# VHH binders against o26223: the designs that were tried, part 248

Target 1, 191 residues: o26223
Amino acid sequence: MKLLWTSQHIKVTVHIDGKVSKMDVLEAIKTRRSIRKYQDREVPEELIDKILDAAMCGPSAVDERPWHFIVVRNREMLEKIPEVHPYGAMVKDAPVAIIVCCDSSLEKIPGFWVQDCSIASQNILLAAHSLGLGAVWTGVYPLEDRVEGIRRLFSIPEHVIPFSVIPLGYPAENPGTRDLFDPDRIHLEKW

## First folded at step 16 (VHH)

Design P86 (framework vhh_7nfr_2)
Fold by OpenDDE, second read of step 17:
Structure P86 (fold): chain B 191 residues (1-191), chain A 119 residues (1-119)
Amino acid sequence: as target 1 above (191 residues)
Amino acid sequence: QVQLQESGGGLVQPGGSLRLSCAASGFTFKRYDMSWVRQAPGEGREWVSRITWSGGSTYYADSVKGRFTIARDNVKNTLYLLMDSLKSDDTAVYYCARDAFEKYGFDYWGQGTQVTVSS
């Protein structure tokens, strides 16, 4: 049974039989939406592996690659995340979440780890979308209370900084597509 | 033993203000997010406001946004709720609740303090 999510111009076919949806990179970028509702369906490990592979393919400052990933499938732990992350309510409904972290000991240039982990997080979102999954970036850093909450919950070492929590699942919503192009934000040669 | 004790409730006119306090003891107060929850007569418990352990972030129910302010003093182990522009619909028993870290929800509650808004 094919669940066809039809947007005005882009049909996203979610195959219930585990077939991977294929889309090009521009399509993935343009059609990706934050998904906060998920089907009662498990995400195959193979898809998570692909997503994590993608997450590690992004550039990093001086190739420091400071990222670590916690894959959370335990229902109890997923249900606890909203307690320390108020905007992570949807995490409890997801079959899996990825917590992106930075190992500060791997940082070579101070401060660039935020960019590195952002790139990794975005790659997770894009990869998930390209694979027919829905995901949302819930920010942890730089809010100290969230950082410490997630740290304690998952016993993350002090030198490791939780950056984002990304729940994933087969989407149970279709927010549609947005046109976010704004020519007023484009400056030619000078401001 | 974990203890939460609310105070500061009372009778006020519509448009009036109250300040609730919750004295916490028996646990490391600064490690826990704290919430206010209220229960009106015949109604279920309604979450009102939350403040993170550090006080860095505050959250409010839509019904109280712009009127209520949650705060905490981690040195005094005290949670506060400043209630301005009170309405009749704010009438309820207000409870201080410790946000559960080990499980979803709240794990400890105070006895509550009565807030009555009436002309």
Scores: ipSAE 0.000, ipTM 0.259, lowest interface PAE 12.3, mean pLDDT 88
Fold by ESMFold2-Fast, scan of step 16:
Structure P86 (fold): chain B 191 residues (1-191), chain A 119 residues (1-119)
Amino acid sequence: as target 1 above (191 residues)
Amino acid sequence: QVQLQESGGGLVQPGGSLRLSCAASGFTFKRYDMSWVRQAPGEGREWVSRITWSGGSTYYADSVKGRFTIARDNVKNTLYLLMDSLKSDDTAVYYCARDAFEKYGFDYWGQGTQVTVSS
């Protein structure tokens, strides 16, 4: 099967480095890259609010929406994250990080909060990219030492599970885009 | 072989005080947040208090704020609940519980210690 695609049917107006531009949703998905180097610039609260609004718009199992978010701007706290998260070294250099959490009291279907929080995390990454920011997903759950470390550092309640840490800022690198389409991973009708 | 063993419960008059202890063994106590949970006769379990692994932060249910103090000794692997100004409504079995990092609520519980506030 051969498919011809166009992004013309979907138009989105976004802020790029404080200026308005248009980005197709497919373009946003295909051009988003993990960014681990950030400019020495603060991210306005308005952009964080827009990102978190987008995060909460994700689908969730039985509409349970168990996510909670911690916004970390304090330099001392950001510098402590790498001590409890071995692959989070870049967090200390970011102007801000978002910790995605699950409030278990909001869960309606056991275990699906992982998918819910994954969806919220991806929406944060896409929204950040659409607003001219760079971000990277760093995993916390299900690694016990990372979960414990992040819980301690931010005094997270017993019924709340830290899922991911997403540092973000204006990008200081441009890795370009990847061509990830692999037709061998697509099976028609059966395996 | 995680074990939590409560002690210090008993009968006390209204306005009295009690100190509960929980001896922890079989795990690295200093790495875990710990909680006290109670269950009054004929009622469900009610979370009472939590202390972070270091003792740096404490949290209390509104019903016990200002009257109860949670504390820990990471050298002795012991959790404490200091209960002042006890009321008849505080009558319950008090459980020591270990917070479950990757799961909801608690993964290990003690057997409980009875606190009765009467007469």
Scores: ipSAE 0.000, ipTM 0.101, lowest interface PAE 19.2, mean pLDDT 83

Design P87 (framework vhh_7nfr_2)
Fold by ESMFold2-Fast, scan of step 16:
Structure P87 (fold): chain B 191 residues (1-191), chain A 119 residues (1-119)
Amino acid sequence: as target 1 above (191 residues)
Amino acid sequence: QVQLQESGGGLVQPGGSLRLSCAASGFTFKRYDMSWVRQAPGEGREWVSRITWSGGSTYYADSVKGRFTIARDNVKNTLYLLMDSLKSDDTAVYYCAKDEYEGFPFDYWGQGTQVTVSS
């Protein structure tokens, strides 16, 4: 069965009237890259609304959907993020960032909010990419200094946990395609 | 210029109570949110509680909710932490900390006061 697992990549395109119309789901997943350099160009509110709609469509443990989102466009606030997040230097250069949070009062089963917020974060990245934007997931939880720094910076209540900060904008870099398929990581029936 | 001086720590038995005080000077105390932070032996700093500048809102770490009460006296420039139902896990040096109006955690720390919960 190892012959079914290959480093080959399937490229899928949709043609309408002889023209590629939109990025397919598999293409979006395979071509999404972390983008840390952004054009000096605003992102329309309509695109942010579409991204957040996609974020909320993810599955969650026992349908708890514990996510809340902070949309940050204020230049002074974006410039303060690197002071509480050492690997968030690129955030100050982004036109907008989304902070993914967990409202612990919505949690139905302890601990699964981490997976829930990870799914929401990934959906933000994929939706942004599908709309021609670039984004990167910068980690906040479980690093306590970052969690408390972000909480204070954005007046986040104590029952709410900041999970990730995702700057996004129109890309000013074009990272190369990666071939990440590794059949040695796939085991049939047993380890 | 900013000075924060904690007091009220000591040795107490499990289930006991203590009241910590922090005398603040060198800044306009009534304009700043204030926090308590603790550090147990060999561990990192843990945020315990915060009170807004007006005293209108209070916040607590899950480990101390229902047992600790933060309070302030803006006339006396003093911050308090009322500690009830103390546990051995509450053993730590407790620090008073000044918060920024909006932004970063703690620009100034006090000297600390030792709380030891044991027999």
Scores: ipSAE 0.000, ipTM 0.078, lowest interface PAE 22.5, mean pLDDT 82

Design P88 (framework vhh_7nfr_2)
Fold by ESMFold2-Fast, scan of step 16:
Structure P88 (fold): chain B 191 residues (1-191), chain A 119 residues (1-119)
Amino acid sequence: as target 1 above (191 residues)
Amino acid sequence: QVQLQESGGGLVQPGGSLRLSCAASGFTFKRYDMSWVRQAPGEGREWVSRITWSGGSTYYADSVKGRFTIARDNVKNTLYLLMDSLKSDDTAVYYCARDYSEPLGFDYWGQGTQVTVSS
């Protein structure tokens, strides 16, 4: 028997000294930065649940929603990720990581699972940021050695493809805001 | 065209020092975090150090902490790696890399500069 899990339990507010702090969508998008240094502090399960609910709310091609998620909190397992992901060294220092996967049996239209899992990954980053956490997207697919390494470590079946590894935690760094708006990349009516 | 050009490698005795430089062109250097990555003979690539776009934060692999210093000059569009107390284990090709991090890690690499630590 499974309990019905509903998005009604998800809240997008941050509590500070009993008061509610809100980040609007544009602020969240503009101020989110990759965070690779984390405090030695556990992330509550309720925040992970909120993040994963947000991950599943993204648009999906033909509503195929092929994503599955592995939540990794075990220190020994987190320490093994850099062995198969050379640019994931920060994962060993994170209190938790989320592995975004595609179940190919759920794919309805060939190839769009990559966009679906990209959307889920970005929603994880934005949701984490909105909740006062920091995260970074470390790429797995389409790098064959990383895909196979992550599959081996987490006993992922052959029909499931690991897409990204996202360590997250309370930030121990504060990178400055970037202004990335480039009007030369905007073309009106024609190239 | 984005280009990264490393220099400063060479043969050095154990305990010696080298300064690597990476000249960046074709992009707004001051907007990007930058890293040094090395590859020893027969080994995979190992991340060595990262510096944020502003120079406000630096990060090091445990193997080089206290011996290497990463720095940048946003006016000259140049990245540096100051290597002190060099060990035989530091022998590798050193690559300058533009840190794109999400999702791939690095989007542009230099051609590398060889560092050999031996007598």
Scores: ipSAE 0.013, ipTM 0.352, lowest interface PAE 8.5, mean pLDDT 85

Design P89 (framework vhh_7nfr_2)
Fold by OpenDDE, second read of step 17:
Structure P89 (fold): chain B 191 residues (1-191), chain A 119 residues (1-119)
Amino acid sequence: as target 1 above (191 residues)
Amino acid sequence: QVQLQESGGGLVQPGGSLRLSCAASGFTFKRYDMSWVRQAPGEGREWVSRITWSGGSTYYADSVKGRFTIARDNVKNTLYLLMDSLKSDDTAVYYCAKDATEYLGMDVWGQGTQVTVSS
């Protein structure tokens, strides 16, 4: 099925449960859930490319774009991630994972790389969801044991900081949608 | 059954020290980050400290930094909070909690142990 990306409206036609659905950006944001169960189905490279493209479209501080991405499909490596990331158990069941990293040498303003990589990570989640995939953000930074674990596992150089591990796959669960709107968190003009 | 049980609370003078313990059972303790949370009378729950599953990273609220130390023994399935230089403002019920995920928060709580700092 041809995913028509029109430059003005991110309309993704996704085949979910045998039906083609179109999802706009607001729908993607509102309906996205963390998915931790995946089908025994490979994710096409084309979808990963689209997701990574989206990941690189987010803003960054002073346009520093410090992010790097490791795409992991090797089963052995996927199975090792939970050994250094206790909340990454689902990674072993995913057909692919993306590790978002920061190259500290690209950082222009100290500390903003966390925001930059967060934006990239969120874009990965949204893009995945819009494409009919399930994903979950598993935090690596700022937990030192996870950072070092992932670093060692993937031979990441010292100036590069692993930030998140995001397993992806066709979803094998449906957590439903949540209404997270809270008017008590909205203040008009002043606190 | 998943269970957390705190102990070690009590009455102490300002400047004193206490050591809290939390015994965990019913789950694989070494797989989960753990936290301490406290609740003072009439106030909401306040996060105090967190330790990662391996003990490799520790985090503290600003109010307790430099005074409290979180630790764990994964062989004994026990979480600890060493509290030094206690202040009256530290008076609260202290709870240990199991961290489910980075986003879901804490999903298991103990019954709490009372800490009272008073002259």
Scores: ipSAE 0.149, ipTM 0.618, lowest interface PAE 2.2, mean pLDDT 89
Fold by ESMFold2-Fast, scan of step 16:
Structure P89 (fold): chain B 191 residues (1-191), chain A 119 residues (1-119)
Amino acid sequence: as target 1 above (191 residues)
Amino acid sequence: QVQLQESGGGLVQPGGSLRLSCAASGFTFKRYDMSWVRQAPGEGREWVSRITWSGGSTYYADSVKGRFTIARDNVKNTLYLLMDSLKSDDTAVYYCAKDATEYLGMDVWGQGTQVTVSS
């Protein structure tokens, strides 16, 4: 498998009622849903490249940028993920998955890599959504059994920590939009 | 005000059947995907099954495929898990969850319902 990284602009475009429309950042954030059912359809390498570019644009503590990514398209490998990740059953039906990892040798300040990799994971989800794909973040770290299972399955070295597994593909479900705004969680001037 | 109340658990012998229910209130149930999650003694949480908001699609963990059936009634705001051919490994507290959170799996509400499969 080949990943091609170019100076491509990330374009927010959504298919609605069979029509292509622009989606701004706020709409992308508000309409993104976890997608766990995928069409039997290849995801072009160019879209994966755009998603990974977006993932690496996130802020990181002291600019440590500790993330590494494994792109998995091999069917046999995707089918083995549910054996070590209980919430990963949908991964075997996805055309591709991205494993977000932390290279601890790049860590400049202890513990902040968790926030760094969380930001990268969210950027993957938003970028996928903006490109007409569906994805879901399945948690790996800090659950030791999942971390070690994924490490063994993908030959990940001991200084690298698998953080999340994100299957993605063209969506085969439409769960609709949620209204999650809760003003009771906002405090002005003091608690 | 959001509340999920599980019921229907109990003690059964291997090969037995149970029907779990989850009564939902405080949110528009028909708009959300729903899941069942279980936690066995000394183990982490394991996702069991998910049903989309419309009921049009269902998903199952490999450990329960062919034995469990997830269903919903959007008029009664109730989620179900029909459990057949129960095994000792199915012993766990079962929780229903509103929508799937991307991180760590799912929101869990309420106390759950205990399922014990003993010979």
Scores: ipSAE 0.006, ipTM 0.229, lowest interface PAE 10.8, mean pLDDT 84

Design P9 (framework vhh_7nfr_2)
Fold by ESMFold2-Fast, scan of step 16:
Structure P9 (fold): chain B 191 residues (1-191), chain A 119 residues (1-119)
Amino acid sequence: as target 1 above (191 residues)
Amino acid sequence: QVQLQESGGGLVQPGGSLRLSCAASGFTFSRYDMSWVRQAPGEGREWVSRITYSGRSTNYADSVKGRFTIARDNVKNTLYLLMDSLKSDDTAVYYCAKDEYEGWPFDYWGQGTQVTVSS
């Protein structure tokens, strides 16, 4: 069993293809792609633990850290997500999904929880990629029907807001590399 | 609402050329970056090329760099891919795509156009 509630007690070494995985930060950022097709292969709990540890390390407004996470491995529950999230069809084929939530009772400064949960979601995507997994961010907030659908499906309390659903697994596709650098969006000294 | 329709694919011999087109409607084409993506039989999708909304900056996958040219016509709301020196490895269905927003409901793909490079 992993101690997900205390990062200082989580020291897990996982061998990826016989090696401890190492990836330069810039390489991870530039090569991460949305992955929507997954191998029929289980994701070890220790990798999920590492991903969630990384998610909680993001900067947060006034250090409020309002995020909570639901880890979904149950096939029947994963298959129900597309019923309340029309563009989440790939979730039913994933071995696991993480639902990123905001506990509004932990919010210290109104409105910044959106940035906080966005940061946590991106850290999940980057951490998954660095560990040889693929993932995709499927949007929940601010679409009210999706928020309430996910809330109902996973018994989420009214003071907690589901923000994103992130299916992940070992990739069964390789979309290749994108080069997104656009000098038209960089302004020197003035707009 | 948002619609992307590709055309211009076909059968060509190795070393040949093709010009793909993508007609865009239902959004303000001139305000979005556009990409070409391909999918070979039994394979996942592979990003090919991108062009900024203004047309001033372009990027290419290493596999097509120097052989393919992406272009756009913001008056006609049309995206192009000019393919030279085609190889058998270029055989795929080619899709045009508006900027990919991670799980955003407005990510749209066209129906695709088949390119086959064979003798």
Scores: ipSAE 0.000, ipTM 0.179, lowest interface PAE 15.4, mean pLDDT 82
Fold by OpenDDE, second read of step 17:
Structure P9 (fold): chain B 191 residues (1-191), chain A 119 residues (1-119)
Amino acid sequence: as target 1 above (191 residues)
Amino acid sequence: QVQLQESGGGLVQPGGSLRLSCAASGFTFSRYDMSWVRQAPGEGREWVSRITYSGRSTNYADSVKGRFTIARDNVKNTLYLLMDSLKSDDTAVYYCAKDEYEGWPFDYWGQGTQVTVSS
């Protein structure tokens, strides 16, 4: 049991033995960081399933649930993602990536799919973190060159819009925690 | 070493136009998205505009949308910001930044160029 002490005494217990440390939702939210370095370690399918389950539990506009997920483990494909996504360099080092997509044919109200897929993406990040994995949200939409790059690479139909690429793995870095609370952003009753 | 050098700032009247340039070196310019950011007196640094590595996609802050145009020349390793219909609120030091979606503030920016909009 290697206890990684974060500066704020939040024990992120990285269970070497594959035991998933449970953290509460507030802890997950507050301590989550983007992780871009990964261990040379495979992510069990069970964890991916849990993450995807979480990804599908978020709300969506009028319950349209427009999301689809591509799970990428193929090394060659992972290595190609940076070619069409310049900020996806870390994807080549990850054992797995999830591509969040929107099926536009499922959209009921125009434009809300972005929120829906954002929620799904965030749930992936939180779930991953809660399971002892590191992940990062690399934006694809709304940048056309990234959208088309990912589309071509993965043969995504025209009516399906790639939204984000999220590499995942056991973290090989600890960026620490941030305090982002800003009382100046809170308004009582009125602006 | 990543180097960014901004130029083209100056004093202009409201409604006027300026063209900023940023010379980039020390990295493969054509492989990275680029942004402009600015810092007004007494204010924090704010994102202004982004352009993808290929130049195919652009984004703008709401405050500058319709007035500013970001462009790039990957052969010349140069980023541009065309600023039209300038307002007093546009007064700031403008910085070229190697665009990174996460890790604000940007890891790399130049010395900046002063833009002053005043009557």
Scores: ipSAE 0.022, ipTM 0.400, lowest interface PAE 5.8, mean pLDDT 88

Design P90 (framework vhh_7nfr_2)
Fold by ESMFold2-Fast, scan of step 16:
Structure P90 (fold): chain B 191 residues (1-191), chain A 120 residues (1-120)
Amino acid sequence: as target 1 above (191 residues)
Amino acid sequence: QVQLQESGGGLVQPGGSLRLSCAASGFTFKRYDMSWVRQAPGEGREWVSRITWSGGSTYYADSVKGRFTIARDNVKNTLYLLMDSLKSDDTAVYYCARDAYELGSYFDYWGQGTQVTVSS
């Protein structure tokens, strides 16, 4: 991996492959890609801790912070995820996955936990990218079969809702840059 | 209008081969990851394979790994599934699906499907 340089924006310090690097936040947002192919390399606990710290720093409606996280490293458990999430086959090939959950007992404003857990999930993706890892958000909520399958597989209580499963690891692919800017979606002053 | 149209299905004997095609129109094909998903009679949908927008990475369900190959032609706007060593368990309707902006397991458009029957 390399030091990341930008010319116009504030840099953020990150650890990449044991080295300290600097990355612009805007660059991180624009270059993050879904990564579904991983190297056969363990992800250090230190990096997972940093990712989860970043996940919990997201804004939350009325500061309810309803998120809980399950860190899955056990190979047998990772191999069972595709059985309850059929489009999540890449999860079994990842060295680790994070399951983002909502503890409904912590909810203060009805319905906003979805936004809270979405923010946490996106922060996991961005933090992983900034640390030289690749990740992908696989959807669980609101698909009832996936919610119940994940709940059963990981012994999640009824008052806790599994929201997303995010496999992550060192990337074994580079899908490249996408140009997604569409000025037709920007309206000045009025629709 | 987004349109996905599969072809290439049919009846084949066990051990045989088929090539499925999916003609895409109404969107910029080269910007989207694409998948094949199948549904056997009386069963739910099973994801089979995915290819990234550039063709740089491919993924397969364990049930088909080593036997199926997913490919794309971004000039012809066509997705392919090359199926080898077919088994009776591969009998299903095969659907071409477009990934919704890299959400991985989420698909926003599906083709009409093409029937593959593996029988002696």
Scores: ipSAE 0.000, ipTM 0.353, lowest interface PAE 11.0, mean pLDDT 84
Fold by OpenDDE, second read of step 17:
Structure P90 (fold): chain B 191 residues (1-191), chain A 120 residues (1-120)
Amino acid sequence: as target 1 above (191 residues)
Amino acid sequence: QVQLQESGGGLVQPGGSLRLSCAASGFTFKRYDMSWVRQAPGEGREWVSRITWSGGSTYYADSVKGRFTIARDNVKNTLYLLMDSLKSDDTAVYYCARDAYELGSYFDYWGQGTQVTVSS
């Protein structure tokens, strides 16, 4: 079944085997928006599983795969996140959040973990969108106050670095789509 | 090479129980959702049950809901289907199928199937 995208609605079709119809990868990329308002509706664990699967399918430096994921559904914890993350206000309204972390002990090449976790975070956003969910990337690293705040809140070990907090839920807003293509940002052969 | 091998089928009386197993090899089993699909004689393939890669969520066709239980052991690379309260209408070849979520399709690999016959 084809996923139909309309300017007003994201229609997700569920197949008879319980699977959600998949969005074309280019469509997913082009139409994804940050969603900060969520319905009062639980996100099925199946969808979280798919999202986490996608998160772990990205490349990493020398295949180091340094990422860890904290899935947060506890309302009290969700409500506490904004206390340590000033721009994470929407997290308290989400039914679930994923905290992407780096285990520094898994690093093979120092510093590339930021790229690795970024890829994982972006894949979470794309996967969520393709599954009919809304999400937003709230940056934690490299802001020390946020890093330490999240660390303390979730008792994250010192060798593990919280990288991003990504609230997810069924969208309660539709910001529309944008064409962000800018040919002026493309340079041929040289700058 | 991806391989799925079903076992545990057989002849049972109505109301009886069976446990099917599917041995998986040739791929990272814990990364894939898995399903059971069945095909009765003269009928098309019917989805029966699905379990997510983590085992966190399970789904059932209405026809088997409350009677069948899908499970998996990611250490043993094995998928299971516990079938209770079997009915004549459950007679079919049961297939283990790998979810092809990454490919934009639903299933990409199937086993050879195991015959389940429910008859008095």
Scores: ipSAE 0.000, ipTM 0.239, lowest interface PAE 13.2, mean pLDDT 88

Design P91 (framework vhh_7nfr_2)
Fold by ESMFold2-Fast, scan of step 16:
Parts: structure tokens; sequence; C-alpha cells
Structure P91 (fold): chain B 191 residues (1-191), chain A 120 residues (1-120)
């Protein structure tokens, strides 16, 4: 698996299991599902690098870009996440997890780091999906017990806030797609 | 109004079996992941099992893996927990909880609970 990008072309081409595939943005958004069952198969470092590059491309309030990422591959560390996160049993089954963090010292506008880290998390999910991987967003902030548990487990400084834990791997399930369009939530010109 | 109603608890001997049910109403059951959570006397709440909206994936706490099976019927809007090889440590009030597909972090609603007592 590799990602190709050229300055002469605006399209990104992904190699998936020896084949070149193109997934448009709308298709990626509509077909992405939370994946919680993973193959016993390593995720190459180059794919993690591409996913994190995509995460950092998100818009950020006043361009503060407060995100930091911890990449966890160590099996013993992944197995300890359930001790501090109620859904951690699903996380320990993944070959790798990304912890999205906010460095509060980089925050320029109070509270916007939550949106910034949410955007980074969604980019991780979409990038993983586009590369043939599955992932799921599990919440940490604002649940204080989870925040402090994850902070302690991964030696995260007090000025850094763990926001989400995203396990990922090659999918071992195919849940299909959902029809989530609800026109009752769309208001024209006024509420 | 979202409502979750558990049933099927009771007194059972060690090594016995029980089937818990949770009747769901007030939301589109087939679109949400569902979980079972338990609370033993004097202890905090412990997550037991989760099933995805489609039933395609199931997850279990290490304490129950291999003994419990979570299942759902999206036509009847019912969640099940099939409990085999029950141990005294399984004694608890069991709660059905509505959850999100994306977060895996929040339980939106809880039922009233059903008591399971494993004793000789």
Amino acid sequence: as target 1 above (191 residues)
Amino acid sequence: QVQLQESGGGLVQPGGSLRLSCAASGFTFKRYDMSWVRQAPGEGREWVSRITWSGGSTYYADSVKGRFTIARDNVKNTLYLLMDSLKSDDTAVYYCAKDTDEFGSYFDYWGQGTQVTVSS
C-alpha cells in the first residue's frame, strides 16, 4: 500500500492490496463506518504518516493547530487502555491506536481546541478509510476520569489534554452503509 | 420518549444460565449500538458487552468473554444477553444502555435494571 501525489495532478491515488484505487471525497464520507474488528495484520508506518499528515491539514481556529498525536503500537500499552476507558476492550484488539491530544499552550482562543481536535479526529477516520483501513472514534474529553487515566497511562503533561483514542487496522468486518439523510434538519432561510 | 425495559433476571445456581431481554422504544433501535452494563452491590458500574447497530460486531469484557453472548432483534426492537456458566461474581443489577456508533463513550439512556443473583 502507497499514496501517490504529483504537482501536475490534483488527484491523490492510493494503492490498496497491490491495486490502484480512487475514492472521491463524497464516497469516502458516505461509506466510512466505525470499525471495531481488525485483522491480525500490521499497519505500515508509511500509512500512519499519511493519516497524520491528513489530520494536520484540518482547519483550525486562528490557525492555532494545537494538536499532538501519540501513536501506540505496544500491545501491553493497548491492553491497559480498558483500565481507564469503559470501551477500552475494543481498543486493545487493534494493531495500533492514535491518541489525539491538545497542547493547551498553543491555544489562542479559549475552547476552540475542542473543535480543532474534532476536525483532526475526523480527518484521521476519513484518511484511514481512504487507505483501506478501518477505525473508530472513542471519546476521552470531557470525561474527567478518562482524561486523567489516559494522561497517567501515557505520561501526558498537565498542559496537554487527551481528546480521543482512535484504534485502527485492516477491517475484519463490513457493516455496510447507513441512510442518515434527514431533510427535517434542513431549514430554508429561517428556522 | 426513549424507554429501555430489562427483564429475565432472577436467582440461579453457579454454572446455570439466564437470558436477559431489553425492550426498546422511542427511538430507531436498528440505527444504534447497544450495550449491557452491570453494577454489583457496593461497587461501580462495569461495562459487560456491546453490539453494533447491524449485529455485525460484538464485544465483551474479559470477565464474561466466552460465557456471555449479546444479540439483538431489529424487527422486535429487543436486545438480549445470553448468560452461560454463571459465577457468583456475576451477581449484579444488569442495565440495558443506548449508545452511539461513533463515540463508544456515552450512554444516552439507561433502563431500570434487572437483578441477577448467582448463589447456591
Scores: ipSAE 0.000, ipTM 0.291, lowest interface PAE 11.6, mean pLDDT 83

